# Miniprotein binders against q96jn8r1131to1294: the designs that were tried, part 99

Target 1, 164 residues: q96jn8r1131to1294
Amino acid sequence: TLEFLENHGKNILLSNGNRTATRVASYNQGIVVINQPLVPQLLVQVRIDFLNRQWTSSLVLGVITCAPERLNFPASACALKRAAWLLRGRGVFHNGLKICEKFGPNLDTCPEGTILGLRLDSSGGLHLHVNGVDQGVAVPDVPQPCHALVDLYGQCEQVTIVNP
Short names: E, the ipSAE of ESMFold2; O, the ipSAE of OpenDDE; V2, 0.75 times the mean of E and O plus 0.25 times the DockQ between their complexes.

## First folded at step 9 (miniprotein)

Design ye8 (at its last look DockQ between E and O 0.97; V2 from the best seeds 0.86)
Fold by ESMFold2, look of step 9:
Structure ye8 (fold): chain B 164 residues (1-164), chain A 82 residues (1-82)
Amino acid sequence: as target 1 above (164 residues)
Amino acid sequence: SPEEIVEEVKKLIEEAIWLAMKGDKTKAVELLQKALDLVNKLGDTEFQKAVDDALKAIDKGDPWYAELILDEALELAEEKSE
């Protein structure tokens, strides 16, 4: 049902029916997008399959509100300056601006096997889930439609879409 | 020329972030300090501040945030040097 789009970062190889993304080079060029927009009843979840501890920092989660099929992705999600909300470490970022210093757990500390989820609530609030546990509202009012995004950055070299 | 300076600064920044991502903070800082010297020749005070802020982020072990700061500064500098 849920798959990563074929339009993705240059260092990504898709496998497992486009449900697994692997970064096959460097530390960046690892942006992937989920093929269906978020709706209030949809929980998009990915499992961290492989971390390479030679790098610093780890994955970025987020949403974009522009159409993802033809977007030219930058090398890193930090360069998304329009229509993007990102969760990185404990920070929340909107279009390159940090809007929250501390939300939820530090994503850089999540080990292999961690399942990370994104969903919208009925008010347009973006929720983070960690191993099935709702961490609350990261962003209170995200426009729809939006698509879930993962940047396989730094340590994070493989993630797989899993069902809740 | 300003265009040549911005191009060299871009190369220094890319290498510095790569080194920081590999854990070589000391060498990353050295390269960003060289980038700052070149940025000073441009007379671009916003870019100077961005490099200083990125150096602080590297010192804190946050190369992702340093990359965020420097990406915006490079885009603006490239537009100014057209």
Scores: ipSAE 0.805, ipTM 0.902, lowest interface PAE 0.7, mean pLDDT 92
Fold by OpenDDE base, look of step 9:
Structure ye8 (fold): chain B 164 residues (1-164), chain A 82 residues (1-82)
Amino acid sequence: as target 1 above (164 residues)
Amino acid sequence: SPEEIVEEVKKLIEEAIWLAMKGDKTKAVELLQKALDLVNKLGDTEFQKAVDDALKAIDKGDPWYAELILDEALELAEEKSE
């Protein structure tokens, strides 16, 4: 089953069989990684459960190709400068560099209840899904194995893994 | 010392980002300006540019990107100060 790994950001509290992640302090230290690596056609989805409007910005979605169990998580995904592809706002970042300016909806403005998904296609392209709608390829040719990453950042204080 | 300056800059950056994340862009910029003044004492042009870019990012309402820029800059500055 899909769960968040026990190795996570310092401000994260896992619940519901590790399917729910809650950031319980500040705006950062909220990185979580899904246990199962992404494989072609597997759709991994998380639902935004709670937004705290005291903060700006919101969650970051992405994938990492390093071993997540041993990863020393920085306070924010923005500090992941190696083996990381991140979706933030409407931008796509690779190892700290913006590789796409406008992609899909603005993740910073997604309301509670929004379901965000990641899926690899047969060619290794990483797709973003929003409420079940394929937004297209966010990152072409992602190395495998890779793991889906969620940074509960800023407004985003709780997410839950949901089934397609 | 350069190391002491970098440490103070780091503290200012952390507070600035926190304030920016709270939506206080003005105060965040003020703190980064102080950081910039300290960085200027180091003569580190690269670090100076990073702080300038971060200021612009915060002004645009993007503290996450500012944090991204500053994280890398601090790492490099710390290495130089050792």
Scores: ipSAE 0.856, ipTM 0.930, lowest interface PAE 0.5, mean pLDDT 95
Fold by ESMFold2-Fast, scan of step 10:
Structure ye8 (fold): chain B 164 residues (1-164), chain A 82 residues (1-82)
Amino acid sequence: as target 1 above (164 residues)
Amino acid sequence: SPEEIVEEVKKLIEEAIWLAMKGDKTKAVELLQKALDLVNKLGDTEFQKAVDDALKAIDKGDPWYAELILDEALELAEEKSE
């Protein structure tokens, strides 16, 4: 079964059998990782449960290629550098660089109730799904093994893993 | 000392990002301009460029990207000052 790993950012509280992640303080220190590798055909989905409008920016989704079980998570996913490919706003980021300007919807403006999904295709392309709709390939040829990551940054203070 | 300047710059940057995340661009920019003045005393052109780029990111409403730029610049500056 899909769960968030017990190793996570320090401001995270897990509940609902480790399927709900809540950021309980500040705007950062909110990285969570799915408990099994993202393999082709696996669709990992999270629902945005709560947005706090006191903050700017919102959640970041992506994959990491380093082992997450004992990782000392940084304040935000961008600090993972070469290990992370991240979807944020309308951009795709890797190693501190914006590698795609406009991909999918603006993640900073998705409302509560939005379901966001990550999936690898058979060629190793990372897909974003929004409310069940495949947005296409955000990142081609993702190194394996990799793990799905959610950074509860800024406005997004709670997400829950949902079934496909 | 360079180490003391870098420590002060770090504090200004942390407060600026906090204010930008709260939506207070005006105060965030003010603090980053103070940080830039201190960075100019270090003679570190790369750090100066990073603060300028972060100011532009905050002006565009992107404190996440500003934090990315500044965290990397601070790590490099701390290495240089030791």
Scores: ipSAE 0.544, ipTM 0.767, lowest interface PAE 1.4, mean pLDDT 89
ESMFold2 (binder alone), look of step 9: mean pLDDT 82; pTM 0.776
ESMFold2, look of step 11: ipSAE 0.799; ipTM 0.900
ESMFold2 (binder alone), look of step 11: mean pLDDT 82; pTM 0.776
OpenDDE base, look of step 11: ipSAE 0.853; ipTM 0.929

## First folded at step 10 (miniprotein)

Design ce1
Fold by ESMFold2-Fast, scan of step 10:
Structure ce1 (fold): chain B 164 residues (1-164), chain A 82 residues (1-82)
Amino acid sequence: as target 1 above (164 residues)
Amino acid sequence: SEEEKRIEELLEKIKELLEEAKRLAEEGDPEKAEELLFEAIRLIRELFEIARKLGNEELLKLARELLYEAYEILKEVEEKLK
C-alpha cells in the first residue's frame, strides 16, 4: 500500500491512513515522500485536493535519490540539489539547474481535482502523467533507487494518493 | 537503415547545437545559448528513446555523456543569466 512517509516537512499533517498530506501553515515546509521506491512501471498518483489562491506558485513533483527516512527536509524541494529531479511550473530542474524550459502543463495552474502521476519506464526515464495522460519523458536517465516526492508549495495545501 | 540514419542526424544536430551554445555563452549571448541547449536536450531525449528501443548500450552511454555535457554548459549559461 502506498503511503506518505512519517518523515516529512515541518508544516505537514498526515491523515487518511497517511494517504492525505495537508500543509497547515505558511507556504513552505511541505515536502512529502512516498514510502516505496519508484520502481519501473509503478505509477504513483496524487490528486490536488485544495488550492489557496493567496499564493502564486504551486506544487512541485519529482524524485530524490537519497534515503528519505531520516532526511532533514529543507524549506522547499529546490534546495535538495544533486539528489533531486523536480518538475516545477513548466520546467524540469536538477541541482539548481533548469534542464528543460517547457514540459507538460504549467503545474502552477492545475486546478483542484487534477491527478498527477510519476512513473519510471523500463529504461529509467521519468514520466509525468496528468489526469491519466502520459506527458512523455521529463528526465531520461534517473539514477536508481529513487523515491517519488511531492512538495506542497504555495497554492497547493492538500494532496491525496490515488490508486490507478 | 532508417534508424541508423536518424541516429546520425540526431548526433550531428546535437553536436552542432552544443558547439554553438558554447560559442554564444563565451561571446555574451547567454539567452540564445540557453535556447540552443534546451533544443539539444530535446534531441538527446529522442536519442535515449531510440537507444533503449534498440537495446544499444553504446548509444545509451553516448546519449548520457552528451546529456551531462549539455548540463555543464547550461550551468555556465545560468551563472551568466544571474
Scores: ipSAE 0.000, ipTM 0.352, lowest interface PAE 12.6, mean pLDDT 86

Design ce10
Fold by ESMFold2-Fast, scan of step 10:
Structure ce10 (fold): chain B 164 residues (1-164), chain A 82 residues (1-82)
Amino acid sequence: as target 1 above (164 residues)
Amino acid sequence: SEEEKRIEELLEKIKELLEEAKRLAEEGDPEKAKELLFEAMRLIRELFEIARKLGNEELLKLARELLYEAYEILKEVEEKLK
């Protein structure tokens, strides 16, 4: 059963059996990580439950290849300079380096109810799924093991894990 | 085959782009180098897709090597653009 790890950003409150993450303060300190490694063909999905439009940017999602159970999370996922592949807006980032400028929909504009998914294919390609639609390979080659990460940044104040 | 021809075209173009990006990064045109690197990475992604469809492990390994070479050049370019 997929759950968010109890190690998370300081502004996060977990509920619903650790399947719902709520950012209860500010715009940052909202990183959560799925409790199981993202193995090939496992589709991990989260639904955007609540957006606060007073902020400009929205959630970031991706993978990290370091062990997350005791990691001291930075204020935002984009501050991760090692072992991270992240989707933010329309960009794809590796350790702070923008490696693709226009991939998938703009994550800053996804409405409440949007279901975002991450999946590794058999060759290590990281796929983004949006409302059940595979957007293609965001990152062609992710080392394993890796862990799915969501940063409830800015507008996105709540997400819930939904059936993969 | 069509796939074999496309692989050859991709490899030739990727290597040309990476070599030119490296040269431009060294000679002080990092903005142009960055443009060529994004084009190279776009072609490398296509190479990965073809390798995946064919189950060609050697091509996957080569695509991975080219991808990380592009990342290293891009990192150097971004340092110069600071």
Scores: ipSAE 0.398, ipTM 0.731, lowest interface PAE 2.7, mean pLDDT 88

Design ce11
Fold by ESMFold2-Fast, scan of step 10:
Structure ce11 (fold): chain B 164 residues (1-164), chain A 82 residues (1-82)
Amino acid sequence: as target 1 above (164 residues)
Amino acid sequence: SEEEKRIEELLEKIKELLEEAKRLAEEGDPEKAKELLFEAVRLIRELFEIARKLGNEELLKLARELLYEAYEILKEVEEKLK
């Protein structure tokens, strides 16, 4: 039911009914967005399928509050200067501003098979889930509507949407 | 209650951290200001969790106001650290 949008970074190939995203070139241009708004209680989960250790940093997860269907994606999610809330490494970022230094596990070190989830609570708090475990509120106040975003950056070359 | 006591502690700490961060940012220690702002945001997150647990709309509003104040100061600090 959940799928990646066909509007995505130029290095992405979608397969498996648009539920698997593969970055087929370089280390960037790998942004994908879930096709449904992240509404409260919806848990969106992706599994890390393939890591290329040639690169140092890895995937970025987060939300955007702008319409994704017509968005011209930058080379990396961290270049988004408006309407973006991102988790990268152990940091939490809003429009390029680091708002938290240590939150949850280091995304640069999550192994293949890790399942990462995003969920909004009823008050607009954005939660990160790792292998089914709620890490707590990464961002306490996300405007609605918002959309879950994955940037297959660096090491992370493939992810698949998985059911809860 | 224990929760009321914790809210008072958090508000006092957050206020202190935000005021000191503003002072340091203005008076020439943006690195230290940034450190204090990260601590303030961490405590504000805890305030949000308590507010949500209690269903306290006034506290949620206050936590949101404190959060965006912290973000504004962080933005100014990051410009100085560029």
Scores: ipSAE 0.159, ipTM 0.584, lowest interface PAE 4.9, mean pLDDT 86

Design ce12 (at its last look DockQ between E and O 0.89; V2 from the best seeds 0.00; counts 0 for: pae E 3.0 > 1.5)
Fold by ESMFold2, look of step 16:
Structure ce12 (fold): chain B 164 residues (1-164), chain A 82 residues (1-82)
Amino acid sequence: as target 1 above (164 residues)
Amino acid sequence: SEEEKRIEELLEKIKELLEEAKRLAEEGDPEKAKELLFEAFRLIRELFEIARKLGNEELLKLARELLYEAYEILKEVEEKLK
């Protein structure tokens, strides 16, 4: 089944059969990666379990194309400068550079209970799903293999993998 | 067809934007180059949408080449803006 990979940010505690990730300290060091690469038939979904609205920024969602098992993650996903495509706020970023100003909902305002999904279509497009609704193609082409990533940043203190 | 005309328009506009953005980045106007690159990204996204809808693998390959060229120009532009 889908699980968070044991290689993760150092402030993460995995629980619930490695399907729940909790940031247990600070505001960063919260990167987690799904243990299987994305393929067209795979929908990866996480539910936002717990938010602290004290901050203005929240989780980052996206993919990396480097093998994640031995990767040394930075303190935040926004510092990934190689092989990364990220959704942050309403923006889409490649290797730290904004490539789209407005896509989908604002991740910084998604409430607790929101289910966010990532899937790769057959042409290499990366789709965002929100509460079961396909938001369209966030990134038009992603090299394969690629791996789904969540950064429990700022507001976001817990997410859980849910089955589609 | 109307679709073939749109594809040709997109390819031509994207190439023009990338050529001009590269020139501006090299000549020291990276802010303007960045504006052109944002427009190029929008058109490249439309090109992917059309190519995906048609199942046109050749067009997907071309769109991918243009996308990665745009990424390289953006990287150069952002380096000059540091």
Scores: ipSAE 0.392, ipTM 0.750, lowest interface PAE 3.0, mean pLDDT 90
Fold by ESMFold2-Fast, scan of step 10:
Parts: structure tokens; C-alpha cells; sequence
Structure ce12 (fold): chain B 164 residues (1-164), chain A 82 residues (1-82)
């Protein structure tokens, strides 16, 4: 059973047995991390529950390779400058640097009810899944161990972990 | 084989793109260098997929080395764009 860690961004409230994360203020300080390492073949999925159209950009997701239990999270995941691979909009980013301009659907336009998934293949390739459809390899070689991260940024104010 | 030929093509093109990106960054055209790096990352992803399908550990190691070389060049390019 997957849960969000108790260590999270300061605007986050966890509920539903730590399976639902709600950002209760502003547009940032909304980073959450899954409680278990992302091991090969584990599909971690979150559903977008609520979008606030007051804001322009939306959810960011990806992985970090540092231990998350005691991290002092920055205001947004994009400020992580070490050990991070993130999907934002249509871009793929490594430590704040864009490494791909167009990958998968635009995360800023995914509607409520969208299920987003992260999975490692057997060679450490990081895959994005959207509503059950594998978008392919966003990052070819993620070091281990790594941890799935979701940043409830901008429009995305609530997500819930869902089973495959 | 067709796979061996594709691997050779990918390795040659990736190395060309990385060398040209380094040259352009040094000559003061970091915007063009960045474009070449995006193409290099695309080809490196293809190289990883082939290596994975073949279970070729030496090719995976080489692809990883090329990936991290591309990361380093990109970091240097972005510093010049500040």
C-alpha cells in the first residue's frame, strides 16, 4: 500500500490514510513524495482531483535520488538543483535544466480525473503513464534508489494515489 | 546486422552532436549548442532502448557515459546563457 510521506511541502494537508494530498494555500509549497522507493515495475499512480483555474501552470511529477524523509523541500520542485528528474508542461528537466522540449501530453492541460503514473523499466528508464497509456521513456537511466515526487503546483490543488 | 548498423549510426551521430555542441558553446553560440543537445538526448534515449532490448551491458554503460557527458555540456551551456 503506497502513501505520501509525512515530510512534505508546508502547504500540504494529507488525508485519506495519507493517500490524498491537498494544497491548502497559495500556488506553491506543494511537494509530496511516495513513502517507498520506486523499484522496477512498480507503477505509482495519482489522480488529479481538483484544479483551480486561477493559476496558469499545473502539476509537476518525477523522481529524486536523495533520501526524502528529512529533506527541506523548496517552494517548487523546479528549484531542486541536484538529484532530480522532473516532467513539467511538455518538458523533461534534470536538476532544473531542460533536457527534452516535447514529451508526452502537456501536463498543464490535463483535466480533473486524469491518472498520471511513473514506472521504472528493468534498465532504469523512467516512464510516464497517462490514463493507463505508456508515453515512453522520459529519462533513460535513473540512478537507484529513487523516489516518486509530485509537486501540486499552480492549478493542481489535490491528488490521490490510485491502484493500477 | 541491422541492429549493429543502427548502433554504429547512433554512436557516430551522438558523438558528432556532442563535439559540435561543445564547439558552439565555446565560440559563443550557446543557443545553437542547446538545440544540438536536445537532438543528442533524443538519440541517446534510442541507444538505451536498443541496449536494453539486446541486454548488452557494455552498450548500456557506454550510453550512460554519453548521457552524463551531455548533461555536463548542457550545464556549461546554460551557465553561458545567464
Amino acid sequence: as target 1 above (164 residues)
Amino acid sequence: SEEEKRIEELLEKIKELLEEAKRLAEEGDPEKAKELLFEAFRLIRELFEIARKLGNEELLKLARELLYEAYEILKEVEEKLK
Scores: ipSAE 0.520, ipTM 0.809, lowest interface PAE 2.0, mean pLDDT 89
Fold by OpenDDE base, look of step 16:
Structure ce12 (fold): chain B 164 residues (1-164), chain A 82 residues (1-82)
Amino acid sequence: as target 1 above (164 residues)
Amino acid sequence: SEEEKRIEELLEKIKELLEEAKRLAEEGDPEKAKELLFEAFRLIRELFEIARKLGNEELLKLARELLYEAYEILKEVEEKLK
């Protein structure tokens, strides 16, 4: 089953069979990685459970292509400078560099209950799903294997892996 | 076909943009280079979409090569902007 790895950000507590991640302090140090690598046509989804409006910005969603088990996580996903493709706000980033300015909905404004999904297509394109709706290809070519990454940043204090 | 025509247009424009971006980065105008790269990324994404639609693996491969070339140029540009 899909779970968050025990190797996670310092402010994260896992619960619910490691399917729920909660950031219990500050606004950062909230990176988690899903245990199983993405495979083509498998939809991986997380639900935004709780938002704390005292902070700005929100979760970052994406994939990493390095081994996650021994990764030393920085305070935020935006500090990942290798093997990372991330969705932040409306932007798409590769190794911290913006490669798309406007894609899909603004992740910073997604309300509680929003279900965000990632799916690789047969050609290695990474799709974003929002509440079950395919938003299109965020990254046209992602190396495999890769793991889904969630950064519980800013407002986002809890997410849960949900089944499609 | 329409797709073939568009592919040709995309390839020509993408290559032009990447070459110009690289030149501008080297000539000390990384900001303009960055703008060109963003346009290149948009066109490359369209190229991928067409390739997938047609099931053209060779075109997918070419699109991938262009994409990663663009990534490398962007990396250089961003370093110069710091």
Scores: ipSAE 0.415, ipTM 0.773, lowest interface PAE 1.4, mean pLDDT 93
ESMFold2 (binder alone), look of step 16: mean pLDDT 86; pTM 0.844

Design ce13
Fold by ESMFold2-Fast, scan of step 10:
Structure ce13 (fold): chain B 164 residues (1-164), chain A 82 residues (1-82)
Amino acid sequence: as target 1 above (164 residues)
Amino acid sequence: SEEEKRIEELLEKIKELLEEAKRLAEEGDPEKAKELLFEAIKLIRELFEIARKLGNEELLKLARELLYEAYEILKEVEEKLK
């Protein structure tokens, strides 16, 4: 069963059997990681439950290739400069470097109820799914093992893991 | 074959773009270098798609090497654009 790890950003509260993550303060310190490695063909999905338009940007999602169980998380996923591939806004980032422009829909504008998914294909390509629709390969070659990460940054204050 | 010819064309264009981007970065046109690097990365992504479709591990390795070479040049370019 997919759950968020108990190791998470300082502003996160887990509920609903560790399947719902709520950022209870500020705009940052909201990183959560899925409890199992993202193995090929596993589709990990989260639903955006609550957006606070007080903030200007929204959630970031992606993968990290370091072990997350005891990681000291930075204030935001964007501060990860090693072992990270992230989708933010319309960009794809590797260790803080923008490696793709205008991939998929703008994550800063996805409404409440949007279901976002991450999946590795058999060749290590990382796919983004939006409301069940495969957006294609966001990152062509992710090392394994890797772990799905969601940063409840800015506007996005709550997400829930949903099954396919 | 037709697929082999397409792969050759992609590899030649990718190499050309990476060499030109490196030259422009060194000669003080990092904005143009960045544009060429994003074009190279787009072509490298296409190369990955072909390699996956073919199950060609050698081509996947080549595409990976080209991708990380592009990232290295892009990092240097972004430092100059600060």
Scores: ipSAE 0.464, ipTM 0.777, lowest interface PAE 2.3, mean pLDDT 88

Design ce14
Fold by ESMFold2-Fast, scan of step 10:
Structure ce14 (fold): chain B 164 residues (1-164), chain A 82 residues (1-82)
Amino acid sequence: as target 1 above (164 residues)
Amino acid sequence: SEEEKRIEELLEKIKELLEEAKRLAEEGDPEKAKELLFEAIQLIRELFEIARKLGNEELLKLARELLYEAYEILKEVEEKLK
């Protein structure tokens, strides 16, 4: 069963059997990680439950290739300078370096109810799924093992893991 | 085959773009270098797709090497743009 790890950003509260993550303060320190490695063909999906329009930018999602169980999370996933591939707004980032300028929809504009998914294909390509639609390969080559990460940044204050 | 020709075209263009980007970064045009690097990365992504479809492990390895070479040059370019 997919759950968020108990190791998470300082502003996160887990509920619903660790399947719902809520950021209870500020706009940052909202990183959560899925409890199982993202193995090929596993589709990890989260639904955006609540957006606070006080903020402009929204959630970030992606993968990390370091062990997450005891990791000291930075205030924002974008501050990760090692072992991270992230989707933010219109871009794809590797360890803080923008490696693609326009991929998929703008994550800063996804409304409440949007279901975002991450999946590795058999060749290590990382796919983004939006409301069940495969957006294609965001990152062509992700080392394994890797772990799906969601940063409840800015507008996005709550997400829930949903099954396919 | 058409596939073989496409791989040859991609490899030639990728190597050309990476060399030009290195030169431009060293010569003081990091904005142009960044533009060429994003173009190279898109072509490298196409190489990964072809390698995957063909099950060609050697091509997959080469695409990976080219991708990380592009990332290293891009990192240098971004430092110059700070």
Scores: ipSAE 0.474, ipTM 0.791, lowest interface PAE 2.3, mean pLDDT 88

Design ce15
Fold by ESMFold2-Fast, scan of step 10:
Structure ce15 (fold): chain B 164 residues (1-164), chain A 82 residues (1-82)
Amino acid sequence: as target 1 above (164 residues)
Amino acid sequence: SEEEKRIEELLEKIKELLEEAKRLAEEGDPEKAKELLFEAIYLIRELFEIARKLGNEELLKLARELLYEAYEILKEVEEKLK
């Protein structure tokens, strides 16, 4: 059973058996990590529950390959400088370097109710799923073990883990 | 085999793209270099898929080397675009 780790950004409150994450203040300090490594074929999904349109950018998601249980999270996932692969807007980033210009839909415009998924294929490729539709390989080769990360940044104030 | 032909095609194209991107970055055309690097990274994705399907550890190592070479050139390009 998938849950968010108790180690999370300072503005996060976990509820619903650690399956719902709510950012209760500001626009940042909203990083959460799934409690189990993202192993090949495992589809980890979160639903966007609440958007605050006062902010312009939104949710970031991806993977990290460092141990998350005691990690001191930065204010935003985009500040991670080592062992991070992130999807933000339409871009794919590795340690702050944009490695793909336009991938999948624009994450800054996904409405409430959107289900976003991360999955590793058997080749180590990281896939993004949007409302059950595989968008393809965002990152060709992710080292193992890796951990799924969601940054409730800007507009995105609440997400819930959903089962396939 | 069909896979062997595809590997040869991919390696030739990837190496051509990386070499041209490096040349363009040095000659002051970083926007075009960036386009070629994104294309190379996309093709390298297929190389990883073939390598793992075949259990070919040498090809996997080569694909990884090409990927991180592309990342290094891309860093240089982004510095010039600031």
Scores: ipSAE 0.396, ipTM 0.753, lowest interface PAE 2.9, mean pLDDT 88

Design ce16
Fold by ESMFold2-Fast, scan of step 10:
Structure ce16 (fold): chain B 164 residues (1-164), chain A 82 residues (1-82)
Amino acid sequence: as target 1 above (164 residues)
Amino acid sequence: SEEEKRIEELLEKIKELLEEAKRLAEEGDPEKAKELLFEAILLIRELFEIARKLGNEELLKLARELLYEAYEILKEVEEKLK
């Protein structure tokens, strides 16, 4: 059963059997990580439950290749300078370096109800899924093991893990 | 084969783009270097897709090497743009 890890950003409250993450303060300190490694064939999906339009940017998602159980999370995923591949807006980032300018939809504009998914293919390619539709390979060669990460940044104040 | 021809075409263009990006980064046109690097990364992604389709482990290894070379040049370019 997929759940968010008990180790998370300090503004996060977990509920619904650790399947719902809510950011209860500010705009940051909202990183959550899935409780098991993202292995090939596993599709991890989250639904955007609530957006606060007070903020301009929104949710970031991706993978990290460091062990998450005792990690001291930074204020935002964008501050990760090692072992991170992130999707933010329309960009793809590796350790803070923008490696692709336009990939998939703009994550800053996805409405409430959007289901975002991450999946590794058999060759280590990281795929983004949006409302069930494979957007293609965002990152061609992710080292394993890796762990799916969601940053409830800015507008995005709540997400829930959903089954395929 | 058609696939072999496409691989050769991709490899030639990727190497050309990476070398030109290095030159532009050194000669003070980091914005242009960045554009060429993004173009190279897209072509490298296509190379990964072909390698996957063919099950070609040597081509996967080469694509990986080219990808991380592009990342290193891009990192240098971003440092110059500060």
Scores: ipSAE 0.323, ipTM 0.712, lowest interface PAE 3.3, mean pLDDT 88

Design ce17
Fold by ESMFold2-Fast, scan of step 10:
Structure ce17 (fold): chain B 164 residues (1-164), chain A 82 residues (1-82)
Amino acid sequence: as target 1 above (164 residues)
Amino acid sequence: SEEEKRIEELLEKIKELLEEAKRLAEEGDPEKAKELLFEAIRLIRELYEIARKLGNEELLKLARELLYEAYEILKEVEEKLK
C-alpha cells in the first residue's frame, strides 16, 4: 500500500500509518515523498485536510527522479535544481525553470477536501488529476524511475493519501 | 484526416514560435521570447497527446525533441533575465 517515506522534511510529522503528513511548524521544510516509484497507470492521490490561510501560497506537487530514501530535502521543493518536475500555483517547473504559466487550476486556491492526483501515462507523460478529473499532460517524457512528491508549503499543513 | 491536419498545423506553429523566440532572445527581448516559448510548449503538449492517442512512436519522439529544444531556449532566456 502507498505510504509516505520516513525520510521527509524536518517540520513533518507522519501519522495514520504513514498515510497522513502534518507540517507542525513554520511554512516550509514540509516535503514528503511516496514510498514507491510512480509507475505508469498508478494514480497517487492526496487529500488536502487542513489549510492555514494566514499564509499566502500553498502546496506543491510533482515528481523527482533521484532516489529519495537518503535525500537531504531543501526548505522548499522549488529550491530543487536537479531531477525535479513540479506544479506550483498554475505553473509547471523543471529544475527551477518555469516551463508553463497556465496549467490546470491554481493550486494556491484549492480548498480543504480537494483530492490531487499524479499519474504517468504509458508514454511517460505526467498528469495532474483534480477531484478525479484528469487535467491533461503537464510534462511529457518524465524519466523513470520517478517518485511522487508533495511539498506542504505555506497554507497547506496536512494531507492524507487516499485511494482512487 | 482531421488529426493529420491538426498535426501539420501544430508542427508549423511550433517551428514558427521556436524560431521567433530564438530571434527575440538574440535581439534582447527575452520577456517576449519567454511568452512565445510558453505557447510553443503548450502546443507541444497538444502534439504529445495526439501522438499518444494515435500510438505514433515517431511523432512522440518528435514531440520530445521539440520539448527539449524549447527547454534549452527557455534556459538561455532565463539566464538573460537574471
Scores: ipSAE 0.437, ipTM 0.776, lowest interface PAE 2.6, mean pLDDT 89

